# Miniprotein binders against Protein Hikeshi (HIKESHI), part 6

Target 1, 195 residues: Protein Hikeshi (HIKESHI), of Homo sapiens (Human) (q53ft3)
Amino acid sequence: MFGCLVAGRLVQTAAQQVAEDKFVFDLPDYESINHVVVFMLGTIPFPEGMGGSVYFSYPDSNGMPVWQLLGFVTNGKPSAIFKISGLKSGEGSQHPFGAMNIVRTPSVAQIGISVELLDSMAQQTPVGNAAVSSVDSFTQFTQKMLDNFYNFASSFAVSQAQMTPSPSEMFIPANVVLKWYENFQRRLAQNPLFW

## First folded at step 24 (miniprotein)

Design ee6 (from dd1 with E108W K112E K119E)
Fold by ESMFold2, fold request of step 25:
Structure ee6 (fold): chain B 195 residues (1-195), chain A 119 residues (1-119)
Amino acid sequence: as target 1 above (195 residues)
Amino acid sequence: TPRVRAMMLMWRAILYRKRGDLEEAIEKLEKALRLNPKDPYAYLNLGKVYKRLGDLEKAKEAFEKAIEINPDSPLAWYRLARVLEEMGRTEEALEAYKKAYELDPENWEIKEELERLEE
């Protein structure tokens, strides 16, 4: 149903359901996160006339949640990038996440998705500067994620002269990772939405 | 899969409930429950539909079924408490609110209802 992606982290595809129409993802160490991608996996589309309102929640100094509407995902716009770095000191907004189990842990925030009527979503106002879903913004976020992946993967590269392989250990030559990175970056420059 | 079909029916029932097509919502929820009989969220939705219909007894039964499936749900206890109070069963409502608060003690909505009833 939903996925949640942060640069440098594994994608989350198993949202916690907290009501018949509400789902959450935990974001540990949220202060280090600048952008979040929220998307539909495609396994369960919204019914016609419905969509998802996407919220960001962080705990205040007393551990009480502060919820902010980031924006929306729909069948017609199944993914969106949200900037959250500037929201961690912002004012809360109206939200539908009432009687829920709320984790009271400093530095753990949540992304909440509420399944709602499209007409109801049209009456909601996201916090300013949260929705960053232009082609340029998506390309910039994707480029940073690719750079992080390349740096991570290249840290495991070894020369063949230095290899001491065991039966349970596999190696990736650095030039293969570089060629993959260059090809993906070229494809992204030609078609930012090729995914 | 049956799980996927049940969730699709659930979301269609939410659509019908929000549009006020309450009988169609019930039909979809009953079909979803045949595919996934132990889904507490289907019962939570069903209880909300019956509450909007004004059938408080069936709403109570649905929320009680959700609690039987997941007794650690503060939402299920809270919704049961709200229906019990509307039925005039104040002592039972208070106990359900207390249980909801024990499960989610940082929830200001539940706290306000408890304080109101303990006047």
Scores: ipSAE 0.606, ipTM 0.859, lowest interface PAE 1.6, mean pLDDT 78
Fold by ESMFold2, fold request of step 25:
Structure ee6 (fold): chain B 195 residues (1-195), chain A 119 residues (1-119)
Amino acid sequence: as target 1 above (195 residues)
Amino acid sequence: TPRVRAMMLMWRAILYRKRGDLEEAIEKLEKALRLNPKDPYAYLNLGKVYKRLGDLEKAKEAFEKAIEINPDSPLAWYRLARVLEEMGRTEEALEAYKKAYELDPENWEIKEELERLEE
């Protein structure tokens, strides 16, 4: 019901549920991550009057998790880009993720999503430099993610003359990926927030 | 799909619980459990609803059912321990806190409760 995307990595669409109203994504090698996209998959919308508070957690110098509120996702704002590079030395925020069924690994950061009443979310204050509100920054980040995906996928491209029989494998023609890439770029140029 | 329908009912039950409409929350959770009978999070939610309703025995039963489905859940043991303590069943609460701590020994909240009760 939620997705989490980091440039140059596969999108995560299977959040780990850790309570009836709380979901987590693991972020290994978190020190190399500058931005993260959190979004709703669209399969299960929030009930009217509810939304999701989005938190970032990283281990402190003692290996203990430090949680910081990044911002929110709602039916009206179903995706958001968060800058996390400046948060890895920040002070923790009040958070609802105690006593959860989470396997905590000291070298791994986490994105946590807590399903809450909108009224409760209105009383919460995100850390000041997490949300990316600039359209230019959003466009640049999205373009870099597109370029990285296309470059990675195309590095595995082979011609029909180079293919070997592999009947247990599924293949996608390279031009399908190129068409998707070109279409996404065009739509992004027309409206950076079309998605 | 039945799983998607069950989760939608679960989120509606969470809404009703948070607003204090406890009987409606129970109704939605019972419907969710008919669609997905082995969902430990539905039982965890149901236990919280009964606890707010003041029916501690039914809250305990719901948390015990969540433990039957997933006995390695530190959250389920922790919530059971809290209900047992409220019922005045302190020795049983201590054992449930110990189990929760064994399952999540880095959890400061569980450790704090365990140390408080052992003192």
Scores: ipSAE 0.610, ipTM 0.862, lowest interface PAE 1.6, mean pLDDT 80
Fold by OpenDDE base, look of step 24:
Structure ee6 (fold): chain B 195 residues (1-195), chain A 119 residues (1-119)
Amino acid sequence: as target 1 above (195 residues)
Amino acid sequence: TPRVRAMMLMWRAILYRKRGDLEEAIEKLEKALRLNPKDPYAYLNLGKVYKRLGDLEKAKEAFEKAIEINPDSPLAWYRLARVLEEMGRTEEALEAYKKAYELDPENWEIKEELERLEE
């Protein structure tokens, strides 16, 4: 139903359901995270008139979770990028996930999604600067992820002359990765939401 | 798939509940439960609907069914406790709060309710 993506980490597609209308992703080592992407998987759309309020929770000085509204996802806006790095020292007063079975570890933050009426969501005010402007920020984020992946993959590149025979391993030619990168860039330029 | 259909029904039930269309919410939940009779979240939702309707007995039963399916849900115990308290069944409510607290000792909301009832 929902996915969560942090740059340099595996995509999370299995949110923990904590209530009939609430879902949570755990973010280990959250202090190293600058941005998070929350998106709908496309399997189950929101009913008409409904969307998701996206919250971030981190432990306060007392170890209690502090929830802050980051923004929203809807059928019309099925993905959003949020900057969370500046929120780590903030104060929050909202507890939308009270009495929920949520893992509380000092180094682990949570992304919470609450399914709500669009009318109610319109009355909510996200924390400032959390919602990154959708298209430009998404493009920048995607570009950074792509660059990170390309750099990572390229760091393992060896010439055929340098290869040690390893029959148990599969190898992907570097040009395949490059072609994929170029194709992805082209599609991204045409439509940032092409997936 | 039946699972996807059940989830869609659940989301529609949530919509109807939040809009105040409680009868429609019940209908959708009943349909969802026919597809997935052991969905604790459907019973959690059903309990909230009945509570909002003022039918505390049915709310209690729904939360108890949720607990039967998933006894390790702090939320289910907490919601049951609140219904029991509203029914004037204070001792049973206290036990339900205690169970919720045991399952989630870091939850301040549960802790506060426990402390209030123990005074």
Scores: ipSAE 0.762, ipTM 0.912, lowest interface PAE 0.6, mean pLDDT 86
Fold by ESMFold2, look of step 24:
Structure ee6 (fold): chain B 195 residues (1-195), chain A 119 residues (1-119)
Amino acid sequence: as target 1 above (195 residues)
Amino acid sequence: TPRVRAMMLMWRAILYRKRGDLEEAIEKLEKALRLNPKDPYAYLNLGKVYKRLGDLEKAKEAFEKAIEINPDSPLAWYRLARVLEEMGRTEEALEAYKKAYELDPENWEIKEELERLEE
């Protein structure tokens, strides 16, 4: 179905269904988030003629949800990157999430995905102050996800001279992560669908 | 898996419903329910199809089944309330709107409908 990825966090693949055609992901501590990636997992493609409108919701100063259209995902463009850092004071969009089975708190934003006809989606205008990026193929998405993971993991690298004992934590040598990255990248080049 | 196949059928039923092919939508939803009988969203979709077909009694029954499966769904109560009101069963509609509002008190759409009926 759908996935939602924020740098430095585990990927979410278990969207909460809130209507027959609507799914949400919670984003706790949303004020620290600058970009989100929304993508199709590939297990359930849209029927031909349908796609997904992607919305961002945050609480306004009164704690009420404000929904903004970020953009779209489709079978032909199954992944998109949205910049949300500039949206946390934006004007709301017309949206389909009026009667939803969700719990909203002031500290939690949401990503909403509405399954719609492509013709209906063509008549919608995303919020203009959002910077968006679309990955057209599974291979491009996979490579970008791989790079993002490697860059994140590398940001925590320390030398042996910098280590202090921490018996409550587990550590992975940086070379293990690099080897995995290189092997995965090689296999992806040989067969983009190997995984 | 059966759940994956049921979801694919449900999304196809949504396509058929939006295109106006209501009989095909019902067929897909009945197949989806055979694969996943406890899916309240399939019943919500089915109720919406019957409402568009003009069969308000079957729409009500479908929304009631969705509530039986998930009684904490504000959407199911809201859709039941809308169909009850269209049937002229205003006191029952009011009770269903109140339940929907209790479950989702930040939903302005439900609040507006409840206030309208209490005028």
Scores: ipSAE 0.606, ipTM 0.858, lowest interface PAE 1.6, mean pLDDT 80
Fold by OpenDDE base, fold request of step 25:
Structure ee6 (fold): chain B 195 residues (1-195), chain A 119 residues (1-119)
Amino acid sequence: as target 1 above (195 residues)
Amino acid sequence: TPRVRAMMLMWRAILYRKRGDLEEAIEKLEKALRLNPKDPYAYLNLGKVYKRLGDLEKAKEAFEKAIEINPDSPLAWYRLARVLEEMGRTEEALEAYKKAYELDPENWEIKEELERLEE
């Protein structure tokens, strides 16, 4: 399972599955987006030998989606930051998600994740400059991401007494989220590229 | 959870399929379907595996099951149509393509296939 985060926006944790091996996030008002973070939720790891190719789709002048490979996520690299602000003029020749027009709104772009063999991914060439190379920018963005996620998760925090029984739903204790946050912050501070 | 286990099995099935270990892929898919018998994506994957094995009838059946679970899937109809076409069932394939197109009229791949078959 995957998550998608745009700075200043709510985290998306529910990707639309469009095929057995393909997932899509909608990005409304994509023209205002500079960076996007794609990350694994940690619930389901890739099997050994697999990862995710991350694509960006924007509507062309005809309203047709143009897909560009941004980069990759793997068990060893479970998150990645991509700059998408400059991709509007990029050449998109790949249609990894087929002609499935999931989002028909012109102002909505998409992040697509295709589960692929690592060997195949190694042969793919991401669009240049999509990966954020600046450590400082990366750190700042990551911090914003972490804060956003923490704020989002904490907004749903309720006491045991306030919980409505829902046997069909899974709950995560707030302390687990906090512990994760603290551990991640510590690791990030030690090495911004620890992952 | 059974759901998580099913998803893990699905991803392993995808791995095996992509590696060409089709028998192992089927085994994993069958296990996944035991845990989640109404997973249309498992059937979609299964259909691909059978198609690659050359068992078009089983591929057809798998895609039909996917459609039964989710009749509004353009992908399922499209994949069914392709299998039907390979089987020489052109009329049925055309109907399946039409259905796929109705569900996703902006899908140019489906449109192209329809145009090709209507010519």
Scores: ipSAE 0.751, ipTM 0.910, lowest interface PAE 0.6, mean pLDDT 86
Fold by OpenDDE base, fold request of step 25:
Structure ee6 (fold): chain B 195 residues (1-195), chain A 119 residues (1-119)
Amino acid sequence: as target 1 above (195 residues)
Amino acid sequence: TPRVRAMMLMWRAILYRKRGDLEEAIEKLEKALRLNPKDPYAYLNLGKVYKRLGDLEKAKEAFEKAIEINPDSPLAWYRLARVLEEMGRTEEALEAYKKAYELDPENWEIKEELERLEE
């Protein structure tokens, strides 16, 4: 349903569902994270009139999560890039994800997605400078992120002969990742906002 | 796939619930549950709908079903506790809050409710 990507890290496609309308990704070592991409996987679209409010949480001095609204994802904008590096010392609220079991570790932050009405989302105000708004910055970041992701993933590539048998695990051929990368680069070059 | 269809129904149910179309929400949830009868989140949603309708008994039953499927959900216990409290079943509500607290001891909302009821 949702994905979360940090440059140089593996993509997360399995959000923890904490309520019927709320999902959470864990971000270990969050202090090293500058930007996060949140995106829809494309398997299940929002119903018409709904979208996702995207929140960031970090532990406060008491270890309790402090939530800040980063921005939104919708069917019309199925992905968004957020700068979180400047938010780690800010103030926020615990209310958006209050009675939910989430990880509370000092080094782990969370991305929360709340499925909401578009009209309700319009009443919300994201924290300043969280959304990467400039097309140029977006394009540059996207390119850098893609390169970083590809390089990271490729660094773990092994030949079949080098692979340790693990029947319980699924593997994706490296050529699939390469093909995806090439296709994505091509599409990005044609239209930076294709996604 | 049935799973995808069930999820789409769930999201539509959420839409209807949030818009106040509670009868439509129930219809979608019932359809979703036919496709996926062990979805605790469908029951969590259903309980919330019934609570909003003022049908506390059905809300209670729905949350209990959610707990039956996933007993380690602090949210389910919390929602059950709130319904029980609204029903005037304070002792049972307290037990449900305690269970929720046990599952999530750092949750401030649960803590506040426990403190309130223990006064």
Scores: ipSAE 0.758, ipTM 0.910, lowest interface PAE 0.6, mean pLDDT 86

